VH-VL binders against Probable DNA replication complex GINS protein PSF1 (gins1). Designs and how they scored, part 6

Target 1, 191 residues: Probable DNA replication complex GINS protein PSF1 (gins1), of Dictyostelium discoideum (Social amoeba) (q54hr6)
Amino acid sequence: MFTKTAIELIKELRGTDSIPHYNDTSIKATIDEMIALYEDLIKTITEHKEQKKEPFYLQHAITFHNSINRDKRCILAYLNERLNRIKEYRWSSGQSLLPDQLKERLSQNEIQFFSEYDKILTEYNSKVGLDLTIDPQPPKELYIEVRVIKELGEVVLNSGCTVNLNLNTTHFLKRSDITNLVKNGSLEHII

## First folded at step 6 (VH-VL; framework fv_namilumab)

Design m5 (from e1 with heavy chain G31H)
Fold by ESMFold2-Fast, scan of step 6:
Structure m5 (fold): chain C 191 residues (1-191), chain A 123 residues (1-123), chain B 107 residues (1-107)
Amino acid sequence: as target 1 above (191 residues)
Amino acid sequence: QVQLVQSGAEVKKPGASVKVSCKAFGYTFTHYYMHWVRQAPGQGLEWVGWIYPNSGGTKYAQKFQGRVTMTRDTSISTAYMELSRLRSDDTAVYYCARLGDSYRSSGFYFDYWGQGTMVTVSS
Amino acid sequence: DIQMTQSPSSVSASVGDRVTIACRASQSISNYLNWYQQRPGKAPQLLIYAASSLQSGVPSRFSGSGSGTDFTLTINSLQPEDFATYYCQQYYSTPYTFGGGTKLEIK
């Protein structure tokens, strides 16, 4: 159903997570063959038309046309899969520059595609980053007023700040810093 | 099963040349780059160069340019590294290594290594 | 050439310890960094590729992190078989370059 070269292109991509060398020789050879076959068929049709004879070649022309279209679709599938792998590579690397080893494997058009895709992704990420800075919301922290029932003296809070909790003094403190002191009866919550 | 098998140890005099072989098994030899890495006794790893067996294309570290030649024979799935004008400081274990890759993680890595070939350069 | 610097050059540890090895590139290499383990008399073995991807068959106690110029290899809960020399390697640019190595020794 496919030309030998189209089959080999598909096989290069199946079962591997590689980006193999761009097979320009096989692609060009397949395209050239399809063009030559198509032009030969058109010439044959034209000659029969000029002679005013019934075209008995039509069934064969349809068969060849279908074969050419199948091979064309295979080449496009190969090229599209390579572009998809290049896009995934860009996301994985997070880098605008290609490593030397990958540059050895890509066609000139694929290198250009990477550059353009990188520009689009970089611009999009910049815009998304700006949006993420819109409406920064500080966390809601509950502060409560407390009275010292038992002398505690100098206490270091989770924030690293020190506070002097002298008997009968009142303080406005973050509830999470003093939950244990309220529970053990050292501080009373003033409602 | 992928395996790289290297030629045996060599003892050479200064000024001589050495040619190390690396025979590949268990994969399509022409589809993977073959790199060469050396390690002097008690020292770290040093990259020498690579050959792409499909085309015969090569790249060498500048330090070895003009002294190293990498070749391959696709009929027997074997890569070669020849180092000429040997000096005592070329004494090292020489490794061949296959370059694997993955587009999903942007990786290129030495997934299989030969057992190493000890090259001793002494008078 | 991109210079790769490892620290420390050697470290002594006990089984069960957590060990961290650092690797620094002289210029940004994205995530194009691999880690290898080498046992005495053996060829190096791939541990981590693309800075943080664990190679198939490598124990989960090994992990890699970092990007750009600074990278780390961490071994959680050292096992006896982990006493070896470890190398980082960049593949961003030719020539490929390796760190000087970190020898992990039993205390």
Scores: ipSAE 0.602, ipTM 0.801, lowest interface PAE 1.2, mean pLDDT 84

Design m50 (from e1 with heavy chain S105G)
Fold by ESMFold2-Fast, scan of step 6:
Structure m50 (fold): chain C 191 residues (1-191), chain A 123 residues (1-123), chain B 107 residues (1-107)
Amino acid sequence: as target 1 above (191 residues)
Amino acid sequence: QVQLVQSGAEVKKPGASVKVSCKAFGYTFTGYYMHWVRQAPGQGLEWVGWIYPNSGGTKYAQKFQGRVTMTRDTSISTAYMELSRLRSDDTAVYYCARLGDSYRGSGFYFDYWGQGTMVTVSS
Amino acid sequence: DIQMTQSPSSVSASVGDRVTIACRASQSISNYLNWYQQRPGKAPQLLIYAASSLQSGVPSRFSGSGSGTDFTLTINSLQPEDFATYYCQQYYSTPYTFGGGTKLEIK
């Protein structure tokens, strides 16, 4: 009854870290299937109303209804995942300009979305007085990653936080809280 | 391991056509654009065009429009570039290259290249 | 078409030297620039993408910088395997275009 076209949309996205070419063909095929299923559902309901009763009516109606909802959710999931990837691209690139290769892959609506999202980010960064997307700065080395070289057990840091420093465990801690422990060889700074 | 393996060297006369193949290994062939780049002996790199194996869609540099045709066979993960009406200045090493990209890293780049196919056009 | 100009066309250096290669675009290309290394008789290899992002497996002595029209590839402390030809490439606009190349030679 139903095709695997909707599943292929999601499968395509899961198989790649790219923003693949907008799959108009599969989206259109899935929408066409939804229309056909909806028509079948309406026909089933209408015929049941006229006939009064038939033993498999509910099973048929449920099958059509579930198939339509599945196709709809697959399309929405596909489109939402693409939008999320477009947002990540904007954050990663730090740029308002789209290269031709990406323009070739996006739908017209997705190009508009990028433009609007870029405008919002640019406006927000302007008001805050910084650009969060240009050359992402690494976190200040206020916190460092350390490995426990000597068993210390439960330790209360100067910040008041309690940390269980078991042998060979790795922790991300404020440098000022553990300077003495790194100094005496109990903790090893991981670069 | 990702690998692109190209067909062997070709020697052609002016006016002939040449068809170079590029077989992909180690990744989903239909998931990546395949580009073609050439390099004349002792010269720099020149972009020829791309094919998107999933759809068969292509884009060619204007200089080659009308003379180049890019195709693919998804059943054997192979891309082809055919260049017709060959001239002596078409003598070059022709490379296929996979266009890598990541929405997390923001870039489009040739991450894997074929070994190159030398095409010599001489009388 | 966007023209990419590299400078110098050739540079002679010694192991341990710091080398810089410049690349200029005829119009603004944002950060949509890649750098490739090509050894004689070999296919090019990606070094840097998006102007400054180091490709996995590429030594940290390679770095890229720049945005808009002016870009630089820097090699800190040259190693013997670094003697090759280097190309910049823009991917902002079709057709993709490459710089003329910079040949790095032993002094």
Scores: ipSAE 0.548, ipTM 0.772, lowest interface PAE 1.5, mean pLDDT 85

Design m51 (from e1 with heavy chain S105D)
Fold by ESMFold2-Fast, scan of step 6:
Structure m51 (fold): chain C 191 residues (1-191), chain A 123 residues (1-123), chain B 107 residues (1-107)
Amino acid sequence: as target 1 above (191 residues)
Amino acid sequence: QVQLVQSGAEVKKPGASVKVSCKAFGYTFTGYYMHWVRQAPGQGLEWVGWIYPNSGGTKYAQKFQGRVTMTRDTSISTAYMELSRLRSDDTAVYYCARLGDSYRDSGFYFDYWGQGTMVTVSS
Amino acid sequence: DIQMTQSPSSVSASVGDRVTIACRASQSISNYLNWYQQRPGKAPQLLIYAASSLQSGVPSRFSGSGSGTDFTLTINSLQPEDFATYYCQQYYSTPYTFGGGTKLEIK
């Protein structure tokens, strides 16, 4: 499956409340897949334009285009979710320095992001005369456990990654991706 | 239920090596760091090192660098700690412990521990 | 290495008593401190993490406080099952280090 590696990145985050180790290997593999798919897409279009016979070229081209876009959205969702968790960590810790265990898990860009985010919070707190990270309100749960009440099959989430929602199966999914499915009774929130 | 089950007690002579195992149950083995902590009889706790089962990456306390090796087998959800060139002062109970964490509370903590493996080094 | 010092090394108390155990780091560790309970012949169990957060399933009579270098674990109204050895542990810097332990004995 073209998007398998990208879906694994999202599943890695979905299964945990931690900030897991930066998955450089899977990100690179997904980017390589996107490049290969793009090259195949260009070849398919070029062959058709040059009047070579390529049966179902339109279906083929659409499939590759959709796979590339899905991979792209999954990588962006993965990276954005990690940055959101890093921001939440800063708010909950109230500290400017990261423990060694967290440093081991972050990419260099993420360490830089934390430093910049911390600087902004620290400067703002200095100007206002407050520490906004003291006793923060608990954030709403970003991921929720749901049970499938109505057979949905393969569904593309808002993030662009696909999930197979078979009747009576349970899943741990981002609330924003499934709000409408819970609201319409297709998924049941497990408390 | 989450459980860590360790191998049985070992008796070794000075200069020998010992390999302790820790089998994980009830969670995704590759999703959590596994740490090793030892405790000499009547003494406190001493950190040895960690392994990240997903990558096989390791980090050891400087005191044990060159004598300890941590490995894992993801197919059987088992972590290993091998300590070489044993001395009498290596006599201790060796624990494996899972490092839990949450971005929501900024903690890193040993939420589950193995039962411990007694390693006795005597001539 | 960050040295962790606990006081007292042992304390005798009765059921219903309030007990406070202190832990001091040789340098500032922010709030990156955990507390563990160890009963004789058993593995340690997590009580408190991030200096003051109560682990799920741990009784509310346990509480932690402090930041920087000085930390305390308080047990309000001791129960029979609380007689054990208690350890603080820093996770700010490698190597992770533990306090020497405080043995809580029945009077």
Scores: ipSAE 0.586, ipTM 0.799, lowest interface PAE 1.4, mean pLDDT 85

Design m52 (from e1 with heavy chain S105N)
Fold by ESMFold2-Fast, scan of step 6:
Structure m52 (fold): chain C 191 residues (1-191), chain A 123 residues (1-123), chain B 107 residues (1-107)
Amino acid sequence: as target 1 above (191 residues)
Amino acid sequence: QVQLVQSGAEVKKPGASVKVSCKAFGYTFTGYYMHWVRQAPGQGLEWVGWIYPNSGGTKYAQKFQGRVTMTRDTSISTAYMELSRLRSDDTAVYYCARLGDSYRNSGFYFDYWGQGTMVTVSS
Amino acid sequence: DIQMTQSPSSVSASVGDRVTIACRASQSISNYLNWYQQRPGKAPQLLIYAASSLQSGVPSRFSGSGSGTDFTLTINSLQPEDFATYYCQQYYSTPYTFGGGTKLEIK
């Protein structure tokens, strides 16, 4: 799969209550893959002007385009999940300041996001006369282990990440991404 | 399950160096910070520093500046703390401890500790 | 560095007593405080994290409270195995710092 690196980003978040280190290396590798795929797409389109086999050209162009979009959505899913965990951290701490250990793990943009999110919560609490971080019950993404009962092949999840769901393979995925596949009997929840 | 196993007791003369090991079992070694904490006989706990096994990055308490070096070997899931130019007041039990964390309740905590390594510095 | 002060340094108590240990930070640390128990000759064991969260496997007679600068560890009904030394620890800022410890002694 062209999106192997992007899938590893999501796998790092599975089954853990951690905010792991920002995976700069895998993000850069995924972006490099997207650039390479884009260059291949442009080359394919350019070569089409000289090719006499139009059906093959069209299929290849569509495949490369879809691969680029999958990588993009996987990165967005990874970044969005991290931001959600940062929001939950703010609700749990009830404070405007990050501990040094968390600062070591966040990207500069994520530190900025925390500051902005904190300001929004502080301003809202001031206006309403409530502290929303008291007894918070923030939403959480649950990862579950599933086994493929019926061959599905390549599937694009709601998060945008692509997973190859081959018969009898096991995967760790967000429950929200696969609820319908579990309900229809295509995936089996393990334990 | 999760366990941290440290090397055995050491007796050193002032000016010598000591290297304590901490082998991790039952979890992904590179996924967690490893901290070192010492305790002199009859005294409280004192933080020495940390190493992040994935990158090899380290941070040390100012008190130990220039004397402590933390390293790791990811192939055997082992962290090391080397303390040089030993003084009699370095006599202590040295612990390694894993830093667990949870975004759900803002936690960073030492959830698993090694059994401790007694380092005695005497002339 | 953030200074952590525990009081009392020692307390004598009987089985069944309710004991309260205080911990004060030299500056506000939010809820970024942990409590550890150390039995004689053993490594410390996590009891409470993030000021008030009970670690899995720790008896419910232990509880933590507080935020900012003032924190409390409470043992509702002392058991024989609770006679140990207790430490608070902040993780807001590097270096991590511990309180001086509170030794629980049997009367």
Scores: ipSAE 0.585, ipTM 0.791, lowest interface PAE 1.3, mean pLDDT 84

Design m53 (from e1 with heavy chain S105A)
Fold by ESMFold2-Fast, scan of step 6:
Structure m53 (fold): chain C 191 residues (1-191), chain A 123 residues (1-123), chain B 107 residues (1-107)
Amino acid sequence: as target 1 above (191 residues)
Amino acid sequence: QVQLVQSGAEVKKPGASVKVSCKAFGYTFTGYYMHWVRQAPGQGLEWVGWIYPNSGGTKYAQKFQGRVTMTRDTSISTAYMELSRLRSDDTAVYYCARLGDSYRASGFYFDYWGQGTMVTVSS
Amino acid sequence: DIQMTQSPSSVSASVGDRVTIACRASQSISNYLNWYQQRPGKAPQLLIYAASSLQSGVPSRFSGSGSGTDFTLTINSLQPEDFATYYCQQYYSTPYTFGGGTKLEIK
């Protein structure tokens, strides 16, 4: 049996390329900790009601608030990071179906999220007539963002496209069409 | 370093049972699925099933359903595969293998393998 | 079950040669394919995962390509230690299935 704290949820995700099993135990333990913190605060206030000091109660309220916020942020960070990894998995696989091994690791809500994300991505790809996830590794920097540093006006690129390269405008162009213009300082690569 | 160490060779008669062990070193045993793969002499690889050591959950290939049982002992980081009602065509080297993974590449793969356990079934 | 078919079943080559091995799935498996090398008397070793990702420590002369149903393993400039049997394996659905293997032999 594992009894984990909120910090252990975050640690499970660091330094690994895995989507680990959904950690129901640590999430439940963190929620239980938040409840215990609340109960302890109420008990402390009740025991000291006759010796009430404004600085004492304020300090305990601040400590409680900070502890609850820490636990809440840890749970949300954990859940959000898992969803981000699920999205990245969808992009890299190019498939609408999860392999059996991944299904074993996800919560029911995460499986539903994958389905919904896949639906949105599939609808978008159908509108543009291509599937961006089938070619997840296009050659890096095939198209790059550039800013015009020197006025060039209307230019016909090697691809046959005509572009109006006015000073300080930004463009997303095929690298091979503009390599010489970047090298001579007419265009600046935006990273 | 990560290492999987399996039990020694076994010779069994048809109808007997065999239990092969696989002890894990150098990683958190409960964090990874353990698969079993067999290979008959001079033949290819055949998947038998998996166990998830954290929960004890298992999944077996239909061909072995009812004859194979996978278990684990988390206190000694050891997985077991027991095959019953042995047939001569169960003669094979049995491997345990750890399932690694990568969400960035959408990958699941056998990154570490045991040395193999030869199980010979002969009358 | 998804059937994996490798071709050729054996290939003879010389040190320095470029060798290609093909693997075909009976249905689309996306990029959910791994390649393993098995030397005589030893356990298999992971070479490529997710169709094209090179495992750490594996020489760069090995590369994988393909998606869907057709996959290829390529060895550039074959070395003496590369004479072994190679297996593809799908992990899209259970049961996990392996190709029949391709034995790489000295010419």
Scores: ipSAE 0.565, ipTM 0.779, lowest interface PAE 1.4, mean pLDDT 84

Design m54 (from e1 with heavy chain S105T)
Fold by ESMFold2-Fast, scan of step 6:
Structure m54 (fold): chain C 191 residues (1-191), chain A 123 residues (1-123), chain B 107 residues (1-107)
Amino acid sequence: as target 1 above (191 residues)
Amino acid sequence: QVQLVQSGAEVKKPGASVKVSCKAFGYTFTGYYMHWVRQAPGQGLEWVGWIYPNSGGTKYAQKFQGRVTMTRDTSISTAYMELSRLRSDDTAVYYCARLGDSYRTSGFYFDYWGQGTMVTVSS
Amino acid sequence: DIQMTQSPSSVSASVGDRVTIACRASQSISNYLNWYQQRPGKAPQLLIYAASSLQSGVPSRFSGSGSGTDFTLTINSLQPEDFATYYCQQYYSTPYTFGGGTKLEIK
């Protein structure tokens, strides 16, 4: 059944966070199906013109046309999803080199796409003076200025340090020590 | 829920062959590469090869080329590793391991391992 | 083949210590390096992948760093269950290769 072949391409991607093997077999089978449908369409048109009789000609032509377009859309959706996963891999890895296991899974066109996408990212990063794909580490021990909105009195922080959080007073404290107090509305972050 | 269950320990004479099985549970068997890794007593880990269950494609470390054969039976979600012309230095625990991966994290890693199969080769 | 060298081959430490294990590749492998923990008589377990990514369910005291040829595994505050052998493994090219292992022992 022609529907089965095209749908299998989409199903293959749906259940996994992997980049699975390029499904050359199913793509070729879907293309062969499209060719067969097109040949049937041409035959139907030719016989109609010669005989002037086929009562379901329009219905048959529409059915074949819709089947061909469905197969085409399935192939494009499959290929586009794979390219999106390749882009995300590049962003996640931050690397220009492909491991052998990934090379085994990609088509030649997809390997070329990775190379071209990598070049674009590298050129953009060089212009802005940074590497966007390198995992940024947030600064340790950030301090923020806060105002006391609810009277808390003498509070012992996680560091063991004691601070007097009296109503309407302002303090410069480690964000990690006071995140819950800002969240619950006891302290207000000052810009 | 994901589990790899291997066949039991084997004792073989030099020159014999051994076939170890690894049955997969809790995931789509054909969706993941299955690798084989061995560990001689008191030694480190050594990669043997892989099989891709969906296609039956295999790749073996050069050291084992010509002596190892990896196969699978998709109907029972089981992978096999057969090592022939056994030598005493083939004595090791043989592990099957699933190659996990994610395009979201860019890794390829052995996320689940079988319990290991001790193969002892003695004259 | 890419050779993976671990140092030290063994290290003695006490609960609460910070322990660092090194792994060196014979050629650049980008960040394509994993770390595994193996307890005696057990199969290895994944700790870190892609040099620095923590596997789900692994305690946050484990961290990995490095790229290219030099990598480290750090255990920030050693716990009793951490006394095991640790292996690095590259997945940049076939054959996949492992370091010789680092045995972490009670001091």
Scores: ipSAE 0.599, ipTM 0.798, lowest interface PAE 1.2, mean pLDDT 85

Design m55 (from e1 with heavy chain S105E)
Fold by ESMFold2-Fast, scan of step 6:
Structure m55 (fold): chain C 191 residues (1-191), chain A 123 residues (1-123), chain B 107 residues (1-107)
Amino acid sequence: as target 1 above (191 residues)
Amino acid sequence: QVQLVQSGAEVKKPGASVKVSCKAFGYTFTGYYMHWVRQAPGQGLEWVGWIYPNSGGTKYAQKFQGRVTMTRDTSISTAYMELSRLRSDDTAVYYCARLGDSYRESGFYFDYWGQGTMVTVSS
Amino acid sequence: DIQMTQSPSSVSASVGDRVTIACRASQSISNYLNWYQQRPGKAPQLLIYAASSLQSGVPSRFSGSGSGTDFTLTINSLQPEDFATYYCQQYYSTPYTFGGGTKLEIK
């Protein structure tokens, strides 16, 4: 007896950083395997009652028990990881409504879970007078000195501030406003 | 490294069917939804539907329901879109596109596109 | 269906100009909007996702803003390779719909 189908559920989750389509086919196949293992165990018990094969019966019972428990653990791990990714979406996105692209990936129970989780977060946020999902980690407002490596001219930053980024000029700006410009080599951080 | 390669141009008569292929390279084919989008000459983009290669599950735009069928062959990492009962207004470039995501940032988007397959329906 | 309307249908500009393209949804779509660039005879390329997130490899002169029904794509300092057609796309509700496109032409 092998738990091949259950292992495939875990492999699917490990193969992606997204929320994949709910794999009801593999879940059903794993459940069917568990049922078949259980029915085989019951047959073994029935034969033991009739023919007293006690040493061989115990070995079979242990093997069946281990296989069923493996399948159960795999299904629970799969479902729990999906719920964690759904919670992470709510925290990171700040959205109370799911787009259809995500709804199509979730089971009905997962959609219900999202609704309930959203209600809890919304109720808590309303009581404290803020939305925790807008800023899940409060940013540190850091200013850094940068030199312009590529001529950019007048640039509007995310803050709405406009600056003239002329070649070889130095500026003292919020790190968050210029992260992309430093990453692409347009600005150089001065230590 | 990631690339989607589509089959060549087709010329069909009204009432015929056309089947366009899209072969995926450089990623795990079953890990991503594959969408189909068409563009009539001089016009904008129109979504046709999607297939999830891992399961074979599909969803089609209502306009194409009953005329379009999407399938895949995981052994050769290829998706197919078949459109039946063709009309002259089905003349378009048909694109396959991979759905990437950054779900933590609410992002679901077409990050890689096939080169397009021109389907001409003429009488 | 959610209807996406882009304005203008075409715009003429010179290298170095700041260009803005507008996109309006017929109903609120939160931030579930993408922007694509399409050059003649080529497939579209992703520029911006989730209204304002810059796709990796896309130049920083491109930026997106807006939420709900009104969205803007901005090109801060137009380069020769930017002359193309731009499309917005909503992914809030099925069927996924695109704007009519904005053709950016050299002046």
Scores: ipSAE 0.529, ipTM 0.750, lowest interface PAE 1.5, mean pLDDT 84

Design m56 (from e1 with heavy chain S105P)
Fold by ESMFold2-Fast, scan of step 6:
Structure m56 (fold): chain C 191 residues (1-191), chain A 123 residues (1-123), chain B 107 residues (1-107)
Amino acid sequence: as target 1 above (191 residues)
Amino acid sequence: QVQLVQSGAEVKKPGASVKVSCKAFGYTFTGYYMHWVRQAPGQGLEWVGWIYPNSGGTKYAQKFQGRVTMTRDTSISTAYMELSRLRSDDTAVYYCARLGDSYRPSGFYFDYWGQGTMVTVSS
Amino acid sequence: DIQMTQSPSSVSASVGDRVTIACRASQSISNYLNWYQQRPGKAPQLLIYAASSLQSGVPSRFSGSGSGTDFTLTINSLQPEDFATYYCQQYYSTPYTFGGGTKLEIK
């Protein structure tokens, strides 16, 4: 049939979850078929226009037109599915580098597509990183250096850790564990 | 039930040629790259090359270029590796290995290996 | 060619130990690294692919980590069947290259 080669392209993709080798042979054969069908369509229309009676000319014209459109849709579906798998590869790999084994399976246009898609993702990530980097807020303090100004002895912190807070000693402690002790004047924050 | 079955051991003299076969079972032979890897006694693994059975396309490690030829016969699902101008340092177990792949995460790996063919080059 | 260097070349360990094997690439290979196990007289078997993905059927005590140039294979709680030779392999660039191997020996 007229669409046999185009259908085989789709079957190849449905038979695998990976990216198979670019099928130049079947794509070329499908395009050649479309050209031949188009030439037959034009001949059919021209003969009718010249008042040459061709039985079933309308049916023939519709058949050729529908076959061409089916071939076209199959090629577009094949190419679009491959591009979708290339995008999924970029997301799953998290990297800009393509291994040689994958490069040999892609058409030149698909390699270019990967490069452009990667560039867009890389630029987006850079912009997000820059936004985080230019945050004007100082880093949230998890630990601060304090000096004991009132004898406290052994103290059990909220974390369950015991610390010996002797007069005039300095300690590096989690701020949340000692907020009340700094507030009541037992510890002073060393800046 | 994927299986790769290789030909039997060979003993060759320096300067001779050897041809090792690898017959594939349980999968579509033309859908997967077939690689060849060798291992000298007591040594590590060394990649020799690959053939893509669908097209017959090949790629060889530079070290073997001009001495190795990889072919296949799709009618019997068999790959061949022929190594010519044999030297004593070609003594090794030669493996065929199928290149599997995964879509998610993306990876290429040797998922099935033949049992190996011992090629001895001496006297 | 990308050179793959494994360290150490041999490790002596006991059942129940945690063992780590390192693999270094001469240039960045992203996560395009596999780990294989080879028992004496047998073909290699795939353990880990894409640096950290565990092959189906491989025990969870095996794990891989790393990216770029430095990679590690870890065996948590070593079992008797784990005494074998381990190889890393890069598939970023042709030719495919393997590390020199690490032989895991019973102490």
Scores: ipSAE 0.437, ipTM 0.726, lowest interface PAE 2.0, mean pLDDT 84

